VH-VL binders against Interferon-induced protein 44 (IFI44). Designs and how they scored, part 5

Target 1, 152 residues: Interferon-induced protein 44 (IFI44), of Homo sapiens (Human) (q8tcb0r1to152)
Amino acid sequence: MAVTTRLTWLHEKILQNHFGGKRLSLLYKGSVHGFRNGVLLDRCCNQGPTLTVIYSEDHIIGAYAEESYQEGKYASIILFALQDTKISEWKLGLCTPETLFCCDVTKYNSPTNFQIDGRNRKVIMDLKTMENLGLAQNCTISIQDYEVFRCE

## First folded at step 7 (VH-VL; framework fv_lumrotatug)

Design s51 (from e0 with light chain S31E)
Fold by ESMFold2-Fast, scan of step 7:
Structure s51 (fold): chain C 152 residues (1-152), chain A 119 residues (1-119), chain B 107 residues (1-107)
Amino acid sequence: as target 1 above (152 residues)
Amino acid sequence: QVQLQESGPGLVKPSETLSLTCTVSGFSLSSYYIHWLRQPPGKGLEWIGVIYYSGSTDYNPSLKSRVTISKDTSKSQVSLKLSSVTAADTAVYYCARDYSGWPLYFDYWGQGTLVTVSS
Amino acid sequence: EIVMTQSPPTLSLSPGERVTLSCRASQSVDENLVWYQQKPGQAPRLLISDASNRATSIPARFSGSGSGTDYTLTISSLQPEDFAVYYCQQYNDWPLTFGQGTKVEIK
């Protein structure tokens, strides 16, 4: 009955050490709870700092929110990519959860820097963000699973 | 047409509360964030705080103990209250619209209202 | 808080000249940087967002560039209407902070 993380013990320790949480507590798993942004936000808002980990075939990427997601409120977001044992990070800046977890890219006036589209199972990134995270210019990030952890 | 208009007393006495209103038209406060900013004469801009479409707020830590932002969506008005004012609070006060997304920038500003703090 | 420092404080120039304005952050702002123009008696006007993305209706002579802590606003050929104060602002972290401005004035 317990939901288990896709993180290896080593990857979990690396993420814990890099981000300020003392423990990672799994709040949401796409393959179990569904790949629907609305459901994810319902479970993950008001939980304190969170770490979202996105698993693709070739990459582990994600977002660290330094404070609780709250509907319609800005949170300070750090994007990351984990390649073997190395973390590359890029400050997305102040971002709302509705902008970060979004399936409607037409709502934005500018090219999107980073969006998690659970419905289409893909991460939308501009070239600048891909380069800053150390990802290949032509890589496509298809979501195999994603997990959100509360950082206690 | 999108418009924001600040209003309120131009003169406030030291130790009193500064109270301003921002009236908006051409859009709904249920869909946008409104920020308050100020600019002392001859100086740069300082961010005061924001009210989200939900009614939640965030404030500049330097002003948090003295500042309150509220809104009345049905009247299309956002209010700023700053308590215990001193001469250092003399500034042109602006309200500005944020499209509630990223990147964060102000697409429309009010014309500004000068508030002088003196006895 | 992130401190934004603009230089020089004042530039005296003639129409037609190329202008470069500098903005430096006390820590990396990862291109989460906006430029505004302010004319006397007016509210600031959006010029550039996301360090290099020119706002709608802003003339092509305005361009932004930079990364990390160092950013520039360039006006390729200064026009009479460009004499104003220019401010940079970061949105990388709370609170939002602005530079003190660079005044571009007629020589």
Scores: ipSAE 0.397, ipTM 0.793, lowest interface PAE 3.0, mean pLDDT 87

Design s52 (from e0 with light chain S31N)
Fold by ESMFold2-Fast, scan of step 7:
Structure s52 (fold): chain C 152 residues (1-152), chain A 119 residues (1-119), chain B 107 residues (1-107)
Amino acid sequence: as target 1 above (152 residues)
Amino acid sequence: QVQLQESGPGLVKPSETLSLTCTVSGFSLSSYYIHWLRQPPGKGLEWIGVIYYSGSTDYNPSLKSRVTISKDTSKSQVSLKLSSVTAADTAVYYCARDYSGWPLYFDYWGQGTLVTVSS
Amino acid sequence: EIVMTQSPPTLSLSPGERVTLSCRASQSVDNNLVWYQQKPGQAPRLLISDASNRATSIPARFSGSGSGTDYTLTISSLQPEDFAVYYCQQYNDWPLTFGQGTKVEIK
């Protein structure tokens, strides 16, 4: 069966408009390819700019990488939250894909203000990042699904 | 004890290639990023570039055409080469360790080595 | 590139005084900002990361604050060993850029 996005057409259009009007091509879907960040990186590294969208019960959040993810290399990352039709963004700054995508947060030696843990299906976020994204304080976001798109 | 130590000629002639080595101890280059930075006398710091634990590199666009960073993990050494030098390249050169994560900061620095470009 | 501007260039102060050092970015750096201290003849020393996170072994009198384009380093009660040049640096985007420094000197 073809892999289909959980994004509504409206949400896809909003994200395209906000992140440069790029076409979104689905590279990875956790519920289809497996909730393992190793599989995500295998599919998404060296693909040019990417948009990662994380779905929870109450929130759609994610990350936009302005250049290709490459293993062991910094990329400029913009975090976002989509609430109804409004996007809040916060530039995470320079971040490696290994820092951003962690299979097990408890085994990661360097702290980060934002971690996507596909294995435990959690997003870990510090209070500063939550405030800047307009989210309720001190939340751990449970991942229902997450998707990565190539932009253009 | 974590240490980084820069070495190389303190005097380089204009138009030649500046070559420096950073020797590290107390950690593996397979697990950390190393950056090169410089500071002209009486001025501020300028970032030159980084070599990742994978061996990939990123350079300051202002220097990219002249700069090469490489490493030999088995020797615990990182090298900086800067071609076609001029008097403007006179500076104290530092190597610094980045813990390969976020936030991005330098936790350990070498002592710095002064390179003077003159005839 | 993101241009970092520090002010003032020099501050002349006495021990015990509170000092505030300013750093302004040409565009928002979203708290991706680091402060370093440098004494003559020495390499820079990490003070503050992520705009406000004090590094290990750094005394509590040092604090960082700010958001967007405007950041400050505060020393609540200046000690004799604090006379140095202070630099801010952004890691929001490549290339990494530093301010020109603020020299804190004894009056």
Scores: ipSAE 0.461, ipTM 0.806, lowest interface PAE 2.4, mean pLDDT 87

Design s53 (from e0 with light chain S31Y)
Fold by ESMFold2-Fast, scan of step 7:
Structure s53 (fold): chain C 152 residues (1-152), chain A 119 residues (1-119), chain B 107 residues (1-107)
Amino acid sequence: as target 1 above (152 residues)
Amino acid sequence: QVQLQESGPGLVKPSETLSLTCTVSGFSLSSYYIHWLRQPPGKGLEWIGVIYYSGSTDYNPSLKSRVTISKDTSKSQVSLKLSSVTAADTAVYYCARDYSGWPLYFDYWGQGTLVTVSS
Amino acid sequence: EIVMTQSPPTLSLSPGERVTLSCRASQSVDYNLVWYQQKPGQAPRLLISDASNRATSIPARFSGSGSGTDYTLTISSLQPEDFAVYYCQQYNDWPLTFGQGTKVEIK
């Protein structure tokens, strides 16, 4: 299917340049493939390094995985925020795809610094992560859409 | 209650394979990650590797060519094999449980087992 | 790999004293830092995770702080049971690495 990214040409170029000039190939788009973490993981595991881009009303944020996501396996994750043309990044560290793309979050006070909840269309983030990404501490991040790209 | 216990021979000859077993109780290996670590006498800790609930593994690059971690979920056991050992492999070996996700820390450890590499 | 350096190597103290242990990383570990306590003949015990989050059952006298490359573990009033070796560990990147330890011993 002809699935197109929400990234502007300029934003795509900025992200490519920042993460080492890697070509981006769209693997998953929430609004097209469904906002379910199972569908995301099925499409994005075992695909090599990936860039996840989350679109909200006020923010573009995301995660870069240095290695392929595999079920139950740690990957080194770099979080980022794109504000206008500037990228702030912060290394989340080692994280599993199941922890990063967590749904059915009933316990808000999770030990996780950053979670993408596709089912409830929200990003869970602690205060230090928010601060390090240059985001306002009082902002709520609701997901309008999110995309995952294979990086080549 | 959660417990991990290492077992295996206390003496291994140079060039042979070191083989250890970690037996767990109070939790399922289908739900947690198990790491192996070692500590030479009087020195600091070194991470060896991890086995995930899926059976996938990751190893310290310094040991990757010599190390294999495997598990038998039905026996609640995790095994470590380290080939071609030398005196530098003399250490107390630990298995430890991971919280199964971020953040990565070890909430429970085995008591450790001393392995001496000597002729 | 990320190299973790702890200082001082040894601290000789009396019960009731405040102790501060330092841990320095060769590059930023972004709060992905854990502290463990190890007593002779025993396995390490989790104290602090995520640089400052005290583990369950760990007394309030233990606290962690720091950012970037520099982290500290503080014991506000040293108790007899606190004489041990303390290790820091990063989980910012593979492989996991530990400091060489700081021994807190009785004066």
Scores: ipSAE 0.239, ipTM 0.738, lowest interface PAE 4.2, mean pLDDT 86

Design s54 (from e0 with light chain S31R)
Fold by ESMFold2-Fast, scan of step 7:
Structure s54 (fold): chain C 152 residues (1-152), chain A 119 residues (1-119), chain B 107 residues (1-107)
Amino acid sequence: as target 1 above (152 residues)
Amino acid sequence: QVQLQESGPGLVKPSETLSLTCTVSGFSLSSYYIHWLRQPPGKGLEWIGVIYYSGSTDYNPSLKSRVTISKDTSKSQVSLKLSSVTAADTAVYYCARDYSGWPLYFDYWGQGTLVTVSS
Amino acid sequence: EIVMTQSPPTLSLSPGERVTLSCRASQSVDRNLVWYQQKPGQAPRLLISDASNRATSIPARFSGSGSGTDYTLTISSLQPEDFAVYYCQQYNDWPLTFGQGTKVEIK
């Protein structure tokens, strides 16, 4: 039936207020749809602005795209971390969904400073990205789940 | 091995359409993005637009109503058309390759071709 | 659009001198910034990406720094082949925009 978000009511309202829409509509949930980049792209491309929320043991982080993800096309991406009620932002800049949702960083012959690897359930970040988001110095975050929402 | 080469008329009359071709070798247009840029003599660079490996495009809003970028993958060619040209469109035009990754930069450029808009 | 402003417009220097070139964005570009070198009659050449990452084969005397709206390209000891125009470019958002360039010329 209905797939339910891991977001608390408070966190959902904070993210809605910060990133633009009054409604977040769940498009993809890793634990339900299988942590597969192909399924994620099929469900999340061409949906307008999207909010990706990543849950780890100690962190809630993610990415906001102000325009539709389209396969093989650049979108402007804002990274964020949510700590209690505060959002820290850092612009990743222009990035393709295939680079952002990557299963193998070596495949692209370019080190990225932020990648969501659903297959291995890790977020890979460089130290500067960790610092900009106000996170501890560990460069790898284990993914317990992640969710992608359409922003209305 | 990787090469990009611009070609097309060096002189275009005001109000006509500027048409250029970028011919690539050493890589496939199915795997890379190609951008068009221009530089008026003695001035800075301006981004015109991009064609993605899929054939989708994005254009500079300042030029969007006048510009079309297309490609023929089988001929290894990317085309630029700019309509209703004026003297302000006089520039060296470049095509450049983007490897489709992050960070976004141009790893290979054509040599550039000067297009003069004059009656 | 994001406006990129470079300063100074021209620097007249001798080989061996240290050079500092500035690039300012009208809004934060969060290190999504590239530096190019252009010599007369040539296409631009990549120097630095992600504000501070030196490109392959670029000499160690070139370095980039900065964050937010303010960025700097430094050449620690000018060589004769370094006399050129230098451009900064942001890729934080569409459209891609460039500064007007800083010309580094021989004294």
Scores: ipSAE 0.349, ipTM 0.779, lowest interface PAE 3.1, mean pLDDT 86

Design s55 (from e0 with light chain D30E)
Fold by ESMFold2-Fast, scan of step 7:
Structure s55 (fold): chain C 152 residues (1-152), chain A 119 residues (1-119), chain B 107 residues (1-107)
Amino acid sequence: as target 1 above (152 residues)
Amino acid sequence: QVQLQESGPGLVKPSETLSLTCTVSGFSLSSYYIHWLRQPPGKGLEWIGVIYYSGSTDYNPSLKSRVTISKDTSKSQVSLKLSSVTAADTAVYYCARDYSGWPLYFDYWGQGTLVTVSS
Amino acid sequence: EIVMTQSPPTLSLSPGERVTLSCRASQSVESNLVWYQQKPGQAPRLLISDASNRATSIPARFSGSGSGTDYTLTISSLQPEDFAVYYCQQYNDWPLTFGQGTKVEIK
């Protein structure tokens, strides 16, 4: 089936302009392909730079990977929050896709500064990360949907 | 116990290829990342590159055109090749283990092997 | 690349003194910072990761602190075995980069 993004036209253009992408091509949508990290990685690894957009009730946040995700390989990750038309960024640093898209913090030695848990539909963040993204004090954001785009 | 040990020629001539081997024991190369680093005598550390458990690699951009890192998991060996060497490549070369994940740090290092580039 | 600058280059101290070593990054490294100790003829030894997380078997006298661009390694009461060169390293971005080192030597 055709898969349609949840991004409005305006939000899509803001993200394209900010992350320098000529085009955003939808690779994965949680509500369509399933909220499982294995499915996400199968679709999104080896695709070049990617933009992950997470939709919650009050926020749009996400992660920009400057290089292709590859299983068991570090990528430079920039976190962002989109509030109305303003983007706030914070560089997470070098992170593997297994650590970033993780439902078990002990398994991948990732101590909760930022994780996308598709299985439990939650984003886990420490206080510093929330402050740098301009978010409220609660360290857990519930995921309504999330999408990964190839940036061309 | 966990061990890493570098080996290879201690003397390499200018313009030739420097070839080193890191032999590991006490863990599997299928589960860990191995990095190569170097330290010129009396100076600081420089990161060369990494080989992931998948066999993929990343290299320091300053060395990328000259460096190849490879591995043979069945032999528990990681290899470093650096082409077109000059006197500036004289250094102690280390291999170091990185636990796959975050944070990124080296928990075990080899003893280091001195490579001198001279005619 | 991110440039790491350590200061001072050398510290001459007596056992029992408090040691403070500084590490500054050319841009924020978001606490993605590691400290290593290196003694003559030896490979570096992990001391502190994630800016403040002391590694297993490292004595409690070693502590790390800092955020953004400015980081500090503190040895609360210097012991004879602590005379070494100390390096900071960032893992916020490729390539991995190290400071030039601070040598802690006996007075």
Scores: ipSAE 0.370, ipTM 0.772, lowest interface PAE 3.1, mean pLDDT 86

Design s56 (from e0 with light chain N32D)
Fold by ESMFold2-Fast, scan of step 7:
Structure s56 (fold): chain C 152 residues (1-152), chain A 119 residues (1-119), chain B 107 residues (1-107)
Amino acid sequence: as target 1 above (152 residues)
Amino acid sequence: QVQLQESGPGLVKPSETLSLTCTVSGFSLSSYYIHWLRQPPGKGLEWIGVIYYSGSTDYNPSLKSRVTISKDTSKSQVSLKLSSVTAADTAVYYCARDYSGWPLYFDYWGQGTLVTVSS
Amino acid sequence: EIVMTQSPPTLSLSPGERVTLSCRASQSVDSDLVWYQQKPGQAPRLLISDASNRATSIPARFSGSGSGTDYTLTISSLQPEDFAVYYCQQYNDWPLTFGQGTKVEIK
């Protein structure tokens, strides 16, 4: 299949080096597979460690899961922001895939204060999360695309 | 209304398997997570593990090789098995409910059951 | 694992006194912190979640505060029923870990 990442070669190498993965294998791309949480989870659950990369006009941010996503199961999540060649990270903590990838921000009392809303194509963060990632003081980021990679 | 109740033998011999049951009422095991915790006499609390609504489990690494948590949703029961017990496993054992599966803290606890490991 | 340290180990007080109990994490737990009260022979009782959110039916004299690695539980005016052991717990990472407890006892 001719599904190609939006990551530049340089950004791909920076993310590989930072998260200890020798190879990133594209599992899901919103603009290709559809911006539906069900499709994302079907492709990305039970794949081992994963890296989610979110592209906006002004930012590249994402989430690293050290263990496989499984329905209803907590996973340890590390958030990151990529600015030029530098990665800022913040430990989001324990989160289920249903709370992390959520289109209804009022449904869950997320332990993480971060949600990826593929349905409305936005990332919602509290101000503290934005600040810890070194981002501008905007609590909502519009999603142009997002990708999930399996890490070696 | 919401209740959790631990049961099982109060005395277990060294090297045997400790087996406890937590019976729940007032909610469905298909919608909540159940954790097991223990507290040795006069000491603090230790987390043992959790069983999710899906039946998946996570365990404290310190106990992972000896512990198994399982459930029977039709009977509203969660079971804890801890193998190869020693005197260090003497404790009050609790089951507790994870609040609606979203936050990772315990809104309801069983009353606890004392298990003594002794010959 | 995240180590939770509570201080002081024991506090002897009279009814009516204000007290703060300390809980420190070995690394930031980002307000993923709960406080429990335990009386002799009883299971722990949820007091405060998310560092500062008082649980249902918990009296207003109990309050929680803090961020990062440092958290406090405050009881503004001790009542006779408040003499108990208090535990903090983090839920930021596996395994879940508790402090060793602070015993609040009558003077």
Scores: ipSAE 0.346, ipTM 0.774, lowest interface PAE 3.3, mean pLDDT 86

Design s58 (from e0 with light chain D93E)
Fold by ESMFold2-Fast, scan of step 7:
Structure s58 (fold): chain C 152 residues (1-152), chain A 119 residues (1-119), chain B 107 residues (1-107)
Amino acid sequence: as target 1 above (152 residues)
Amino acid sequence: QVQLQESGPGLVKPSETLSLTCTVSGFSLSSYYIHWLRQPPGKGLEWIGVIYYSGSTDYNPSLKSRVTISKDTSKSQVSLKLSSVTAADTAVYYCARDYSGWPLYFDYWGQGTLVTVSS
Amino acid sequence: EIVMTQSPPTLSLSPGERVTLSCRASQSVDSNLVWYQQKPGQAPRLLISDASNRATSIPARFSGSGSGTDYTLTISSLQPEDFAVYYCQQYNEWPLTFGQGTKVEIK
């Protein structure tokens, strides 16, 4: 099927302006390629800087990686929330793609501040991260779709 | 029981290559990252670099032209080589374990080994 | 690189006193900050990660706080075993950088 982004033109321009990208090229779309971490990593590792956008009923949030994701290697990750036309950002810091895109946090002995669980279609986020992104403290974030773009 | 132990010559001559080994026990190098750090006598800590479980590496830009980190998973050993040493490279050298997650911190350190650069 | 500056360089205190150690980053590190304790002849020991999360087995008298560029480590009632050098470290970006340390010594 034809792979079309859920980003509006305005949202795309806001994200490009904020993260300094010239163009966003869609690498992965959960509803098309499957909500599986393996598929996402296969498509998105070694692609240069990437922008991950997560769509829920009430929120658009995501992650910006300044350099290529590589399996088992740290990347500098900036989390963001897009509310109307404003971006709130929170630097998660150095994080691996396997911990960011995790399907079972209980198997890994790691505190969870922010994780994208594509298999269960949930974003796992602690209260501090919610506050820093300007989100309601007791909201639940269920993934309707998520997309990963190469930033060119 | 998790342990890390640095070893290697305590004295290296200027212009030579400093070579250290970190031997680990109680865990597999296939599951953890190992960092090298150093501390000149009476000074603060400096990060040298990391080797990932994949064998990939990242180095401090200030040292990148001189440093190589490698590992032998079957021997449970991580090696540090620093070329063209000078007196400024005199320090206690540490290897430290990173659990390969977030937040990034060192949960276990070796005891450190002093390397003096002098003729 | 991000420069980490700790102050003061040295604090001379008696057991029972409250101590506050400061760490400032040259740019925001968004709470991606770790505190270590180092005693003479020993490797550093993890105290606090993510600016405020105490490590396992670290006494409750240790607490961390701060945001953006300014962070503090507080020891609510200094114990004899707490005399050491304390380092802050950022993990916001490569390379990892440390402050120069604050020495907490006995008066």
Scores: ipSAE 0.409, ipTM 0.782, lowest interface PAE 2.7, mean pLDDT 86

Design s59 (from e0 with light chain W94Y)
Fold by ESMFold2-Fast, scan of step 7:
Structure s59 (fold): chain C 152 residues (1-152), chain A 119 residues (1-119), chain B 107 residues (1-107)
Amino acid sequence: as target 1 above (152 residues)
Amino acid sequence: QVQLQESGPGLVKPSETLSLTCTVSGFSLSSYYIHWLRQPPGKGLEWIGVIYYSGSTDYNPSLKSRVTISKDTSKSQVSLKLSSVTAADTAVYYCARDYSGWPLYFDYWGQGTLVTVSS
Amino acid sequence: EIVMTQSPPTLSLSPGERVTLSCRASQSVDSNLVWYQQKPGQAPRLLISDASNRATSIPARFSGSGSGTDYTLTISSLQPEDFAVYYCQQYNDYPLTFGQGTKVEIK
């Protein structure tokens, strides 16, 4: 059985159109492949531009990498929030996949304002990042699932 | 104590290759990124490139055809080579440490070494 | 590349005065901006990262603000040791780019 995305058809088309009309091919799904950064990196590094989509009870947020994730190398990261049919974005800037997808705050010099912690099923964000993404103020978002797509 | 120290010839002839070494102490090159930057006398800073702890590199597109950055982790040294130099390459050259995270900033710099390109 | 423009080129001021230095990017850098201080014969020193986060050991009189394309560095009460050249730098994208600098000199 093929791994199925949680993304609705409408949300998929909105994200595809916003990030350049590229086809989205599912590389990784936390609930299927395990909420472990090692598995995510094994599946998602060296795959070209990627779109990470994070599902919570009230929000769909994520990150777009303009270049391939490569271990120990900077990539330009755009954070986004999808609210109804509108995308708000905020450029995180140059970040490594190990710091973006980090379960250990003391390792890989984690970002102050954004971290995707799959192991503990949470996204950590500062107030400024939440405001720029148009989210209600809540410094921690619980992850129900998250998916990474290759943008072809 | 974290330290970075640039070294190499202070004079290079036009058309030759500029070669500099950055020697680090107080930390491992396996855990940090090292950047090269330069500053012509009386002018602003220009980013040259970076070497990641993996050994991968990225260069300023304006210099990419002439620049090579490499490292020897066992010697705690990072090297910069800039080929086909001209008078426009006269500058103080710095190596600087990036903590390999976000935000991206240089927390420690070498003292800088002046390289003059003249015949 | 992202072009960083600083203004004014030079500021002549007396100790105790409030100083505001401007940095403008040719496109939004989304607060991915750093400020450095450089004194003659020395390497640059980190002051502010992420547009507003003061570095360790940097006095409270230094503050950064701004968003999008427009950023400012403020020194609330200029001290004798603050006379230097100040540079802004973006890390929103490669290549990393710097402003041309603002020289803060004694009047």
Scores: ipSAE 0.337, ipTM 0.769, lowest interface PAE 3.3, mean pLDDT 86

Design s6 (from e0 with heavy chain S30T)
Fold by ESMFold2-Fast, scan of step 7:
Structure s6 (fold): chain C 152 residues (1-152), chain A 119 residues (1-119), chain B 107 residues (1-107)
Amino acid sequence: as target 1 above (152 residues)
Amino acid sequence: QVQLQESGPGLVKPSETLSLTCTVSGFSLTSYYIHWLRQPPGKGLEWIGVIYYSGSTDYNPSLKSRVTISKDTSKSQVSLKLSSVTAADTAVYYCARDYSGWPLYFDYWGQGTLVTVSS
Amino acid sequence: EIVMTQSPPTLSLSPGERVTLSCRASQSVDSNLVWYQQKPGQAPRLLISDASNRATSIPARFSGSGSGTDYTLTISSLQPEDFAVYYCQQYNDWPLTFGQGTKVEIK
């Protein structure tokens, strides 16, 4: 079966224009492929630039990787929040996929300012990052679903 | 105890290849990234490149055509080769251990080794 | 590449004085900024990461602040052992880049 994105047409065009200006091809969907960071990395490493979109009841947030994720290798990561038609962004900087998609903060010396924990279905974010992304002041966001797109 | 130590010839002739070795102890190269940096006399620091625990590498674009970083995990050694050297490559060369996470910073450095390019 | 500019080039101060060192990036580095101390004849030593996080074993007199393009390292009361060159470094994007350093000379 075809795996369908949760993005509306409008949201897809906004993200496409902001980050890629190109086609978004769905590589991974948590509700279909499983909410485990290992599964996400297996599907999304070595695919070129990617856009990760995380859906909660209150927020649409995510991360744009300017180059291909590769295990144990730094990539330049831009965090974003999409509110209606506005994108706010905050650069996380150089980060490995293991530290970005991490459920154990003691492993890989993971960042305290932003982590995507698929296993516990949470995004962990500090107050500074929330403020810079223009979000309400909550340090933990529950994941309803998340999707990763290849930016062609 | 974590230690890094650079070694190699202190003098290299113009047009030849600069070859240095960084020997590490107190940790495994299968778990950490190692960077090479340099500092010309009286000037600031310049990043050269990194080798990841996987063996993959990234290099400064200004040096990419001339630089190769490799490692031998069984010997706990990381090597730097810089080809076609000129007097502008005269510098103290450092290897440094990456925290291997975020934020990106160097938690341990070698003492540095001076390489002079002269005929 | 992101260009890091440090000012002033040199500071000559007496022990006990407050030291303020500036680091400016050519574009926003979003707090992805590290400070190192380098004493004569030695390798650099980590002081501050993520613009304001003091490293283990670094004295409380060292503090970092700033955001966007403008960052500051402050030493609240200069000690004789603080004679050194201080470097800022960004990790916002490749390649990693450093400022040219500020030399702190104790009178």
Scores: ipSAE 0.403, ipTM 0.790, lowest interface PAE 3.0, mean pLDDT 86

